# Ledger of designs, part 36: VHH binders against Phosphoribosylformylglycinamidine synthase subunit PurQ (purQ)

Target 1, 271 residues: Phosphoribosylformylglycinamidine synthase subunit PurQ (purQ), of Archaeoglobus fulgidus (o29008)
Amino acid sequence: MDREEIKVAVLRMEGTNCEDETVKAFRSLGVEAEAVHIKQFYSDMIRFEEQRSVFDYQCLVFPGGFSAGDYIRAGAIFSARVKSVLRKDIEEFIKMGYPILGICNGFQVLVELGALPGFDEDKPLAEKPEMALAMNDSSRFECRPTLLKKESEKCIFVKNLKKDVVMFPVAHAEGKVVFPSGKEDEYLERLTSNDQIVFRYVDEKGDYAGYPWNPNGSFYNIAGICNATHTVFGLMPHPERAFFGYQVGRREGYGDGYCIFRSVVDYLEKL
Below, E stands for the ipSAE of ESMFold2; O stands for the ipSAE of OpenDDE; V2 stands for 0.75 times the mean of E and O plus 0.25 times the DockQ between their complexes.

## First folded at step 25 (VHH; framework vhh_3k1k_2)

Design zf1 (from ze5 with G55S; at its last look DockQ between E and O 0.35; V2 from the best seeds 0.00; counts 0 for: pae E 8.5 > 2)
Fold by OpenDDE, look of step 25:
Structure zf1 (fold): chain B 271 residues (1-271), chain A 121 residues (1-121)
Amino acid sequence: as target 1 above (271 residues)
Amino acid sequence: QVQLVESGGALVQPGGSLRLSCAASGFTFSRYAMRWYRQAPGKEREWVAAISPYSGRTYYEDSVKGRFTISRDDARNTVYLQMNSLKPEDTAVYYCAKSRTYGHWEKFDYWGQGTQVTVSS
C-alpha cells in the first residue's frame, strides 16, 4: 500500500499525555497518524465523524505515560477496557498481520492483554497474562538513557535497524520483565528459538550487565520482546523520544528510534 | 482505476423503503471502509453512514439512526444502504465513497456519480 493510505492510531485514555511524540514521528514519515481515545472505538455518545474502528488503521500504538505515576494499575485498567470492547478486533487485527507497538506503559498493556509473549499464533491474546512487568529491583523510578542490543532478525520493527546497539531512554517504575516462577528457562528457550527477544540491556562495551545498565532488573536483561508472528512488539525504553536528532543532542537528522518507526512503515508498504 | 457506481435511487412516498447499491472496482474492496453521503439541493454534502472493513462495524449520523442500515458484501464488492421509514427530509442525491485510507476519516475520497432519492407524497 501507498504511504498515503497508511493510518496509525496512537491510543490514549484519561490521563495520557505522551502520545504526541509518537504521532509526530509517524507523520514525519509521510503516513497519517492520530491520537485516538479508547472511547472512540465503542462509545455512542461521540459524534459520528469521531467514531473509530480498530480496522480503520494499519498500526496501533500503546504509548507510554498512561498516568502521571506510570503505575501498572493504569495499564491494567486500560487493558481491561480494551478487553471488554475490542478483544476480538485486536485478535483479528493481529491475525491480519497488522503491527502493534507498546512503549513503556504500552508494553504493560500488551502483557495484560495477553498479547505478549504471545506464543500461540492462533490465539493472539491469551486468556490471562503469561508474564509480568514488575517493580524495578531498585524500587525507584528509573529515568536514564539505556543501551540496547538488537537481538531479533525477524521482528518487523527492527528490520531497518542496522546498528547493533542503540540508545533509548527509560522512564518507569515497573519495567522488570518477569516470567512465571519455575518457567524462566522454558520461556527463555521458547523466546530464543522463535527469535522473539528484540532488545536486551547492555553496558557501554556492549556487554550484558546488571544495574544500572539493566535499570529495572529484567530477566536475561530483556528490554523488549515480540509475539510469535513478530508483529506485536513491546519495549520499556522510549524510541519515540529518540526519533529526532534534537532529542538526542543533535541539531539535525534522526536518532536511533527512527529505524523502529521507519521499519513499521516499510513493512506496511509491502503488506 | 477506482470506480464506484451507485444504483437504486427512486421516487418513494413518505414512510417507504428503498435500498441503494454501490458496485465498486479497481481496488481491494475488503480492505477499505465504505461510506454513504447525501446532498440535498442548496445544502452541503453530509455524512450518512459508514462501515469498516473486516469487523463490519457500522456508524450512522443521528438523523438516520434506527432507519438506515449500511452493509457490505465483500465477495461482490458491493456496499448497500437500506433506507426505511423515509422522510421528505431524506430527499437528496446519495453518493457512495471510498476513503483514501482504509479508514473513514474525512479526507480525499473517491466518489460515484450519485443516485437520486426523492421522498414525496
Scores: ipSAE 0.044, ipTM 0.550, lowest interface PAE 4.0, mean pLDDT 90
Fold by ESMFold2, look of step 25:
Structure zf1 (fold): chain B 271 residues (1-271), chain A 121 residues (1-121)
Amino acid sequence: as target 1 above (271 residues)
Amino acid sequence: QVQLVESGGALVQPGGSLRLSCAASGFTFSRYAMRWYRQAPGKEREWVAAISPYSGRTYYEDSVKGRFTISRDDARNTVYLQMNSLKPEDTAVYYCAKSRTYGHWEKFDYWGQGTQVTVSS
């Protein structure tokens, strides 16, 4: 499709806080992007010019962060609202091959919706969650740079990535990837066989390592995964905070996060 | 190519009812939002109603809310507008339109040829 027809919705509800960075990233690539309150998709009380359909967009982003307020309640309310009013539309959006990105809390939302690990193409939203993002092993809010090794060739979000190892910051208290007890090897095999592990935490040598390199204790050092169609991607690190050079200590240019967003645009132009 | 063919327009008395239909072809109908617009002579085309794909959520301009009902039949590739309690102000050519994803739907919507609705005093 033509770049001028590409539109990205960065979803928000009261308490989300990272949508501005994501909107700026996409806009700097020459595509239309906006923060969209979920009520704009379903409420009759929204003014005509602010009403939206999920299908007005070719990419949805669930951003990270909720305000200092009631995080678990806010995230649960957001996920429940999306499931109750947008579930069918989001299922069809995924089946149409359009990308969805979940960053930090957004990754948690995708897990709660049943969109990740997303093993079944025909039922892209599982009835119940098949994984969790648990409390960090340190019991701390981890706010630090992380080094991530690219593990997927098929994930559309990393096609433009030219480095083997990239750096994105983390800022979370619940980032530990956990699979059902006793099924870890089975789930790992399914994810690996379909190229669904996208990023893993590494040390400065590119080796898989424990804390502080794996900042939360995630199973298999997993930092991000995608679904069976490689178009729904969730990660705990923040590529939108590593998009512009100034975010990572450079006066000009781009950080490693640039390629994540560029890959989406490239994918959509070919779709 | 996209084709939209409206029908069902007629002359009616105030308070009357009409049902408009729009037969669609040239695209996968079930995947697209559909809209009705209207245009009175000498006026700009204005939005009337819209219906989303799949979930079928409906949206209405305030002046028609409660009187008009948009619906779709995906098996027949047809969108409908049931118009009740018609007023002389509803007199216009009614157009069916296929939605686009720009945030400014009107710029890339495909339009039918229109069907005349006249509500005499």
Scores: ipSAE 0.011, ipTM 0.398, lowest interface PAE 8.5, mean pLDDT 85
ESMFold2 (binder alone), look of step 25: mean pLDDT 83; pTM 0.849

Design zf2 (from ze5 with G55Q; at its last look DockQ between E and O 0.73; V2 from the best seeds 0.00; counts 0 for: pae E 10.8 > 2)
Fold by OpenDDE, look of step 25:
Order: structure tokens, then sequence, then C-alpha cells
Structure zf2 (fold): chain B 271 residues (1-271), chain A 121 residues (1-121)
């Protein structure tokens, strides 16, 4: 697929405020991208030209940027809406191999949708959530740069990532990866055996460490995971805020987040 | 190569019905959204209807909503436009279109040669 043929939808609803950064990131790569309100997918009250289908796009992004304190509620509401009107479409979208990215609140949405951890390739969306993003152990809104170690070789979102450790900022109150009680070892085994752990929090030495390097207290320092097909990816840190060099204190060039978005584009070009 | 061939256009009286067909080839039909456009004399080409590749989700412009129905048969690589309660204002050349990116975006479309629909008493 030619780059100019690629279209990305950054999904939004009331309260979303980080979609513009993600749109800008993709557009800078030479692909079409737009923020799309969820109503555009199902409402009959909008103009024909504004109506959208999931299949108008080759990549979907659930962005972050909901108001502080409303992450879980907003994510749950957004997820419920999506499930009610787009569940089958999203399932087919995933089965087609098209990538879906969830950032921060978007990660929460993907979890609520049952897309992550997404162990079943034949059922991309579980009937009910199989994991959770809980309140940070600190019980505080964490806003800081984080260091993430690349763990997955199969996730399409990190195929172009050559660095072992990258820096993405976090901004959330509910980012703690939690698996069902008593099943932590099982989930870990399943994730690792299928190379679904994408990023883990590390310290300046690249070692796995607790707070503040693990800002939310996530199980096994997990910052992001992908589904079994490695095409759906959720992470709590914000790669879109580390895309341009100026976002990370560089005068020119790109930040570590660039590789996430570029990997998507490269994947689609070869699809 | 992509080919779209429309058929079914005719002269009909107001209130009449007509079914257009578009035979598609040269691509994996089942993966792409299909659309109908129309262009009346002296007017710009306008959207009429679209259908998604999956789940049969359909879209219509306001002027045809409730009267026109778009459908598809993936086994026959054909998209249809059932037009009921036709009006003189529906007179136009009707075009079948395929999106370059599976969806119903206007950019990078493939077009057929069109079929003439005339509604007149």
Amino acid sequence: as target 1 above (271 residues)
Amino acid sequence: QVQLVESGGALVQPGGSLRLSCAASGFTFSRYAMRWYRQAPGKEREWVAAISPYQGRTYYEDSVKGRFTISRDDARNTVYLQMNSLKPEDTAVYYCAKSRTYGHWEKFDYWGQGTQVTVSS
C-alpha cells in the first residue's frame, strides 16, 4: 500500500483532548489522519459526508487525554459505546490485520473492549475485560518521563525501534496493570510465550525497578502489551508526546515516539 | 486492473422504481466499500449511497434516504442501488465507485462509465 493511500482514524468523544498530537504525528509521516468522533460511525443525524466506517481506515487509534480523574469512567463509557455500535467491525478490522493503538486512556479503552490482552486470535474482543488498569499505587496522578525497555520482537508497533530503552512521558492516575487475582503467573506465561509484552518500565541503568521508575506499580513493570496477533497495542506512556525532537528537548529531529508511528506506517505499506 | 461497469439505467415515470447494478472486477471486492454517485446536467457530482465491506452498514444522502437502498453481493462482485419513489430530481448519470483505501472517502476513487437514469412523465 502506498503511503498516500493510508488513512488513520484517531477516535474521540466528548472530553478527548490529545487527538491532535496523534493526528499531527501521522500526518507528518505523509499519511492521512483525522480525528473522528464516535458518533460519525453510527449517528443518522450527521451529514452524509461526515459519516464514517471503521473500514474507511487502515489504522485506528484510541488516544489519551481525558480529564484527570475521569480516565476509568471515560474509558468505560467510550468502550461501552464502541462495543454497542462497532464491535463486529472492530473484530473484523483486527482479523484483517489492521493495527489498533491505544494510548493511556486508549489503553484503558482497549482493555474494557476486551481487545487486550487478547489471547484468542479467533475472538479479538473478549466478552468481558480480562485485565485492568487500576489506580496507581501512589494514589496520585503521575506526570513524568519514563524509561521503557523494548521487550517484544513481534509487535508491529516496535518493528522500527532499534533502541533498547526509550523515553515516553506518562500522565495518568489509573495506569497500574493488574491481572486477575491468582492468575498473574498464568497471564505472564501466556504473554511471554507469545511475545506480547511490548514495554516494561526501567531505571536509568535499564534495570527493572519500582517507584518512581515504575510510576503506577504495574505488575511485572508492564507499560504496554499487544494482543496475540501483535497488531493491537496498548501502552500507558505517551509516544505522541515524544514524537518530535522539540517535545523531548531536542532542537531538531525526532523523539523516541517517532518509531512507534513509523512502524505502523511501514507495516501498512507492506500489508 | 480495476473495472466497474454500471447497468440498469432507464427512463421511468415519477413514482417508479429502478434497480442499478455495478459489476466489479480487478480487486478483492469483499474488502472494499462501494459507493454510488450521481451527476445531473449542469450540477456537480454528488454522493448518493455507500456500503461498507462488512456488516452491511449503509450510508445515504438526505435526499434519497428512505427511497434508495444500496446492497452488495460479494459472491457476484456486484453492488446494487434499488431506487424507489423516483422523482424528476433524481435524473442523472449514476456512477459506481470504489475507494482506493477500502472506505468511502472521496479521494483516490475508481469510477465506472456511468448509467443514465431519467425520471420524466
Scores: ipSAE 0.028, ipTM 0.507, lowest interface PAE 4.2, mean pLDDT 89
Fold by ESMFold2, look of step 25:
Parts: sequence; structure tokens; C-alpha cells
Structure zf2 (fold): chain B 271 residues (1-271), chain A 121 residues (1-121)
Amino acid sequence: as target 1 above (271 residues)
Amino acid sequence: QVQLVESGGALVQPGGSLRLSCAASGFTFSRYAMRWYRQAPGKEREWVAAISPYQGRTYYEDSVKGRFTISRDDARNTVYLQMNSLKPEDTAVYYCAKSRTYGHWEKFDYWGQGTQVTVSS
């Protein structure tokens, strides 16, 4: 499709606070992007010109960030509203091959929705969550740069990525990827066999390492995964905070996060 | 090429009913939102109603809520507007419109030639 036809919705609710950076990233690539309150998709009390359909867009983003006072509660409320009013729409959106990105708390939303790990192409939303993002092993809010090794060749979000290792910051208290107890090896085999592990935390030498390189203690150093169709992607680090060079200590140009958003636009242009 | 052909416009007394039809061709009808617009003499074209693809969610301008019903028949590539309790201010040329992209996005609509609805006396 032509780039001027591409529309991106960055979902918001009361308390979200990272949608502006994500909107700016997509707009700088020449596509229409806007923050869309979830009520705009379902409430008949909203004026017509503010009403939206999920199908008005070709990409959905669940952004990171909630107000500090309501961090856990706001995320749970957001997830519950998405499940109750948008589940069928999102299921069809995924089946049509449109990309969905979940960043930090947005990754948590995709997990709660049953969209990730997303093993079944025919039923892209599991009835119950199949993984969790648990409290960091440190029991601390971790705010630091992380180094991430690209592990997937099929994930549409990393097709434009030329480097093996990228740097995105993290800022979270609950980022530890966990799978059902006793099924970790099974889940790992399913994820690796279908190229669904997208990023893993590494040290400066590119080796998988523990804290502080794996800042939350995630199983297998997993920082981000995609679903079975490679079009729904969730990660704990913030690529939108590493998009422009100035966000990562450069005067000009782009940071490593640029390629995540560029890859989405390239994918959509081929549809 | 995309073709939208409206029909069913007529002269009706106040309080009457009409059913407008729009036959569509030249695109995969079921994938696109469909809309009705209207234009009264000397006024701008205004949106009236919309229906999303697949799930058939409907949207209405405030002045027609409860009186008008939009529906679609994907097997016949047709969108309908059932208009009840018609008022003189509903007098207009009614246009069927296809969204340029999937969904309810307002920009880049494609329109048909229109059908005249007149509500008199």
C-alpha cells in the first residue's frame, strides 16, 4: 500500500504517557499516526468525528508508561478494557496480517490479551494468558540502557535491522519474562522452532549474561518475542526512546530504535 | 473501476419512510467501510451514517440517530439506508461513499452520483 495510506493508532487511556514519542517516530517516517483513546473504538457517547474503528488503521501500538501513582492498577484496567471491548476486533486485525507492537506495559497488555506468545495462527488470541511479566529479580525499578541481540529473521519488526546488537533503554519494575513452571523447555522449543524470540539481553561482548545485563532476570534472557505470524511483537525495552540520535547522546541522526519503526512501514508498503 | 450506484430516492410526505440502496462494484466490498452522505441545496456535503466491514458496527450523525438505519449485504455488494420519520430538513441528494482504506477513516472517500430525496408538505 502507498505510504500516505498508512495509518497507525497508538492506544491510550487515562494515565498513559509515552504515546507522543511513538506518534512522533511514525510521523517522522511519513505516515499518519495518532494517539487514540480506547473509548473512541466503542463508545457511542463520543462525537462522530472522534469515533474510530480498529480497521481504520494498519498498525496498532500499545505504548509503555502509566502514571507512577497508578502504574500497576492502570495497566490492569487498560488490559481488562481491551479484552472486554476490542478482543474480536484485534483477533481479526491479526488474522488480516496487520502488525501490533507492545512496548513495556504494552507488552504486558499483549500477554494479558493472549496475543503473546501467540503459538496458534488460527486462534491468535489464547483464552488465557500463557506467560507473565513478573517483578524484577532485584525487586527494584530498573532504569538503564540494555544491549539486545537480534534473534529472529522472520519478525517483521526487525527486517530493516542491520546490526546484530542494538541498544534500547529499559524503565520498569515488572519486566521478568516467565513461562509456566515445568514447561519452560517446551515453550522455549516452540518459540525457537518458529523464530519467535526476537531480542535477548547481552553484555558488551555479545554474550548472554545475568544482572545487570539481564536487568529483570527474564528466562533465557528474553527481552522481546513475536507471535506465530511474526506480526505481533512485544518487548520490555523502549525503542521509541532510542529512535532519534539526541535520545541516545548524538547531535544528529537516528538511534537503533529507528529500524523497528522503519521495518513496520516497509512491511506495510508491501501489502 | 470502482462504481457506486445509489437508488431509491423519491418524493415522500413528512413522517414517511424510504429505503435507499447503493450497489457497489470494482472492489472487494466486504473489506471496506461504507458511508452515506447528503447535500442539501446551498449547503456542504455532510456525513449521515457509516458501517464498518465484517462486524457491521454502525455510526450515525446526531440528527438522524433513532430514525435512520444503515445496513450492508456483503453477498450482494449493497449498502442500505432505511430512513424513517422523515422531516423536510432531510431533503437532500444522498451519496453512497467507500472509504479509501479499510475501516472508518474519513480521508480519501470515493462517492457515487447520488439519489434525490425530497420531503415535502
Scores: ipSAE 0.000, ipTM 0.308, lowest interface PAE 10.8, mean pLDDT 84
ESMFold2 (binder alone), look of step 25: mean pLDDT 85; pTM 0.875

Design zf3 (from ze5 with G55H; at its last look DockQ between E and O 0.23; V2 from the best seeds 0.00; counts 0 for: pae E 11.5 > 2, grease 24.4 > 24.2)
Fold by OpenDDE, look of step 25:
Structure zf3 (fold): chain B 271 residues (1-271), chain A 121 residues (1-121)
Amino acid sequence: as target 1 above (271 residues)
Amino acid sequence: QVQLVESGGALVQPGGSLRLSCAASGFTFSRYAMRWYRQAPGKEREWVAAISPYHGRTYYEDSVKGRFTISRDDARNTVYLQMNSLKPEDTAVYYCAKSRTYGHWEKFDYWGQGTQVTVSS
């Protein structure tokens, strides 16, 4: 697939404020990208030319910043709406191998949709959420750079990532990865055996450490995971805010987030 | 090479029905949204209908809603436009279109030669 044939949808609803950075990131890679309001997928009140389908796109992104306060409720509401009108389409989208990215609040949405951890390849969306992103252990909004160690070799979003440790900023109050009580070891084993852990928080030495290196207190220092097919990826840190060099203190070039988006494009070109 | 060949255009009376067909080749038909356009004399080409791949979600121009139905047969690489309750205002050359992308965007479209539909008493 030529880059010019690739179209990315960054999904939005009322109150979203981070979609522009993601759109800009993809456009800079030579693919088409746009912010798409959920209403465009189902509302009859939308003008014909503005109506959209999930299958108009080759990649979907649930961005961060669904609400000014980054509350999980916003993600839950978003998820509920998506489920009501797009569940089958998203399931088919995933089955087709098209990538879905969830950033911060978008990760929350993917969890609420049942897309993550997504252990069942034949049922991309679970009937009920199987994990949660809980309030940070600090009970504070965490806004800081984080260091993430690449863990997965199969996740399509990190195929072009050569660095072992990358820097993405976090900005959230509810980013703590938690699994069902009493099933932590089971989930860890499943994730590990299928190479679904994508990023883990580390310190400056590249070691797994607690707060503040793990800003939210996530289980096993997990910062991001993908589904069983490795095409749906959720992470709490913001790669779109580390895409351009100027975002990370460089005069030119790209930040570590570049590789996430480039990996998606490369994957689609080969699809 | 992408090819789109429209057929089915005819002269019909007001209130009549007509079914247009578009035979597609040169690409994986089932992956792409297909669209119908029309262009009346002296007017700009306008959207009529679109159908997405896989689930067959359909979209219609307001003026044709309830009267026209777009459908597709992926096994035959064909998209159809069933036109009912035709009006003189529906008189136009009808074009089948494929997006460069899988969606129904106006950018980078492939077009057929068109088929003439005339509604007159």
Scores: ipSAE 0.018, ipTM 0.469, lowest interface PAE 5.3, mean pLDDT 89
Fold by ESMFold2, look of step 25:
Structure zf3 (fold): chain B 271 residues (1-271), chain A 121 residues (1-121)
Amino acid sequence: as target 1 above (271 residues)
Amino acid sequence: QVQLVESGGALVQPGGSLRLSCAASGFTFSRYAMRWYRQAPGKEREWVAAISPYHGRTYYEDSVKGRFTISRDDARNTVYLQMNSLKPEDTAVYYCAKSRTYGHWEKFDYWGQGTQVTVSS
């Protein structure tokens, strides 16, 4: 599709904000992006001009930077019927091959929806969560740069990545990737066999290491995963906070996060 | 070349029923929300009902809730409006519309030619 026809919804559940790092990142790449309150997709009590369909967009982002309370509040106010309807729209959106990105708390949302690890291409939303993001092993809020090794060749979000190891910052208290007790090896095999592990935490030498390099204690150093179709991606680090060079201590140019967002745009242009 | 062709408008007595149809072409119908609007003589167009793609989630203006039902048939590229318990204030030209994009690119709905519904007293 033409780049000028691409629209990205960056979801929100609280307050009003016209400027957001994720919206700015996509806009700087020449695509339309806007913050969209999740109620705009399902509420019949809002004005026509504010109504939206999930299908008005070609990419959905569940952003980072909001507190866990923002996502919990959305879940607490949804009726079971409303949640069921929105899940069906998201399920079809995934089946149409459109990308979804979950950053930090957004990764938690994708897990809760059953979209990640997302093993079944034909049923992209599992009925129950198949993984969790648990409290960090340190019992601390971790706010630091992290080094991430690219592990996937098929994930559409990393196709433009020019480096094997990138730096994105983290800011979370519950970022530990865990799988069902006793099934960790089974889940790891399923993820690796379909190229669904996208990023793993590494040290300065590029080696898989413990704390503080793996800041939360995630199983297998997993920092981010994608679903079976490689189009739904969740990660704990914040690529939107490493998009512009000035965000990472450079005077000009881009940070490592640029390629994540450009990869989405490139994918959509060919879709 | 987007085309929307409404049909089914007629003269009907109060309390009567009508089913409007809108045949769509020139776009991938199953990907877009569809809406019905109406315009009484000398009035602004007003929204009546909407239906999302895929799941077919429906929305209604308060004055028509419980009386009107919007539906779609993606195989026939057609959206419908079943209108029951019609009242004189429902008299209008009814238009179907393809979803509007919001942003800098385009803010146009594509509209049909309309179909006249008249509810006599």
Scores: ipSAE 0.000, ipTM 0.251, lowest interface PAE 11.5, mean pLDDT 82
ESMFold2 (binder alone), look of step 25: mean pLDDT 85; pTM 0.877

Design zf4 (from ze1 with K55T S107K; at its last look DockQ between E and O 0.34; V2 from the best seeds 0.00; counts 0 for: pae E 14.2 > 2)
Fold by ESMFold2, look of step 25:
Structure zf4 (fold): chain B 271 residues (1-271), chain A 121 residues (1-121)
Amino acid sequence: as target 1 above (271 residues)
Amino acid sequence: QVQLVESGGALVQPGGSLRLSCAASGFTFSRYAMRWYRQAPGKEREWVAGISPYTGRTYYEDSVKGRFTISRDDARNTVYLQMNSLKPEDTAVYYCAKSRTYGHWEKFDYWGQGTQVTVSS
């Protein structure tokens, strides 16, 4: 489709704080993007001119980032609201091949919806969650740069990534990827066989390492995964905070997060 | 070229019922939200009801909620408005509209030519 026809919804509610950065990133690439409060999709109490359909958009972003003072409550409310009112819309959106990005708390939303790990392309939302993002092993809020090795060739969000290792910051207290006890090897085999592991935490040499390089203790150093169709992507690090060079200590140009957003635009232009 | 053709408008008595139809062509109907609007003589066009694609979630303006029902038939490229318990205040030209990609509903939606509904008393 033409770039002028692409529209991205960055979902928001009370306490989200990364929607502006995500909107700015997409707008700088020449596509329409806006922050949309989730009530605008479903509530009959919203004024007509502010009502929206999920299907007016070709990409949905569940942003992350809540203030540290209200992180747990706001994140839980966000996940519960999306699950209760948007589940069926999201299922249809995925079946049509449109991309969905979940960043930090947005990754948790996708997990709670059953969209990730998303093994079954015919039933893109599992009936119950098949993984979790648990409390960090440190029991602390981790706010630091992380180095991420690209592990997927099929994930549409990394098609244009030119580097093997990228840097995105993390800021979370609950980012530890876990799978059901006793099923870890099975899930790892399924994810790797279908190219669904997108990023893994690494050290400065590119080696898989523990804390602090794996800041939360995620199983297999997983920082981000995609679903079976490679169009639904969730990660704990914040690519929107590494999009412009100034966000990562450069005077001009772009940071490593640029290619995540550009990959979406390129995918949609070919769709 | 997008075409929306409303039909089914008529003169009815208060308390009566009508079913409006909107035949659509020139776009992939099943992928777009559809809306009904109305415009009474000398007044602004106002929103009445909407229906999302795929899930079929429906939305209603407060004054018609419980009396009107919007529905769609994707196989026939048609959206409907079932209007029950009609009141003189419902007298208007009724338009169907197609959602636009960019999220501004009324200002940018495509409209048909409309169908007249008159509630005599």
Scores: ipSAE 0.000, ipTM 0.240, lowest interface PAE 14.2, mean pLDDT 84
Fold by OpenDDE, look of step 25:
Structure zf4 (fold): chain B 271 residues (1-271), chain A 121 residues (1-121)
Amino acid sequence: as target 1 above (271 residues)
Amino acid sequence: QVQLVESGGALVQPGGSLRLSCAASGFTFSRYAMRWYRQAPGKEREWVAGISPYTGRTYYEDSVKGRFTISRDDARNTVYLQMNSLKPEDTAVYYCAKSRTYGHWEKFDYWGQGTQVTVSS
């Protein structure tokens, strides 16, 4: 499809205020993007012109900053609402090959929805969560730049990413990737065999390291993963805060986050 | 080439019913939202009803809620407008429209030739 035909929804709910950067990022790429309140998808009290469907869009984004405190509860509440009214639509959306991006709290939402790790292509949303984003090992809100090594060659969100290591900032208290107890090795094997690990935390040398390079203590230094079809992607760091050059200390140009969003657009143009 | 062909327009009495059809071709019908518009003499064209792709979610202007029903048959690439309890105020040329993008958005850039609906005693 033509770039001008592409529509992106950045989903929001009460108390969210961080969707603007993501909207701006997509718009700068020449596609249409808007912040959409979840109620616009199901409420009959919304005016006709404001009513939306999941299928009005070719990409959905669950942004960060669902709550002032970035707590998991906000993600859980959001997820519960989405499940109650949009579960089938989201499943179909994924089956259609349309991309979904979850950033920070959005990653939490995708996990709670059962979309990640998303091993089953025929059932894009598990009945219950199959992984968790737990409290950081530091028990603190972590706010810092992170270095991420690109791991996946199949994830559509990193197709245009040529750099081996990128810098995205983190801002969260609950970003620790945790798999079911006793199944860590199994999950790692599944993720690795299907190229679903997208980013891992690394130090300035590009080596896998612990705190503070792994700010949350994630298993296997995982910062982001995608589902089995490689079209649903969740990550804790914020690529939208590293999209423009000015966000990363440059006057002009783009930051490392640019390639994430451009990859989505390029994918959709060929879809 | 995108084509939309409306049919079913007629003269009916107040309180009567009519079903309009719009046959679509030249695009992947199931991916696009469809909408019905109408234009009365001396008035601007106004939207009447819309239907989203895949989900079949429907939308109506206030004046036709409860009376009109929009539906689609993706297998036949056709969108319908069932009009019940017709009023003289419903008299207009009715147009079928295709959304510019997938889904339900404000801009509809493809139109049919229209079909005349006249409600008169």
Scores: ipSAE 0.018, ipTM 0.408, lowest interface PAE 6.1, mean pLDDT 89
ESMFold2 (binder alone), look of step 25: mean pLDDT 84; pTM 0.867

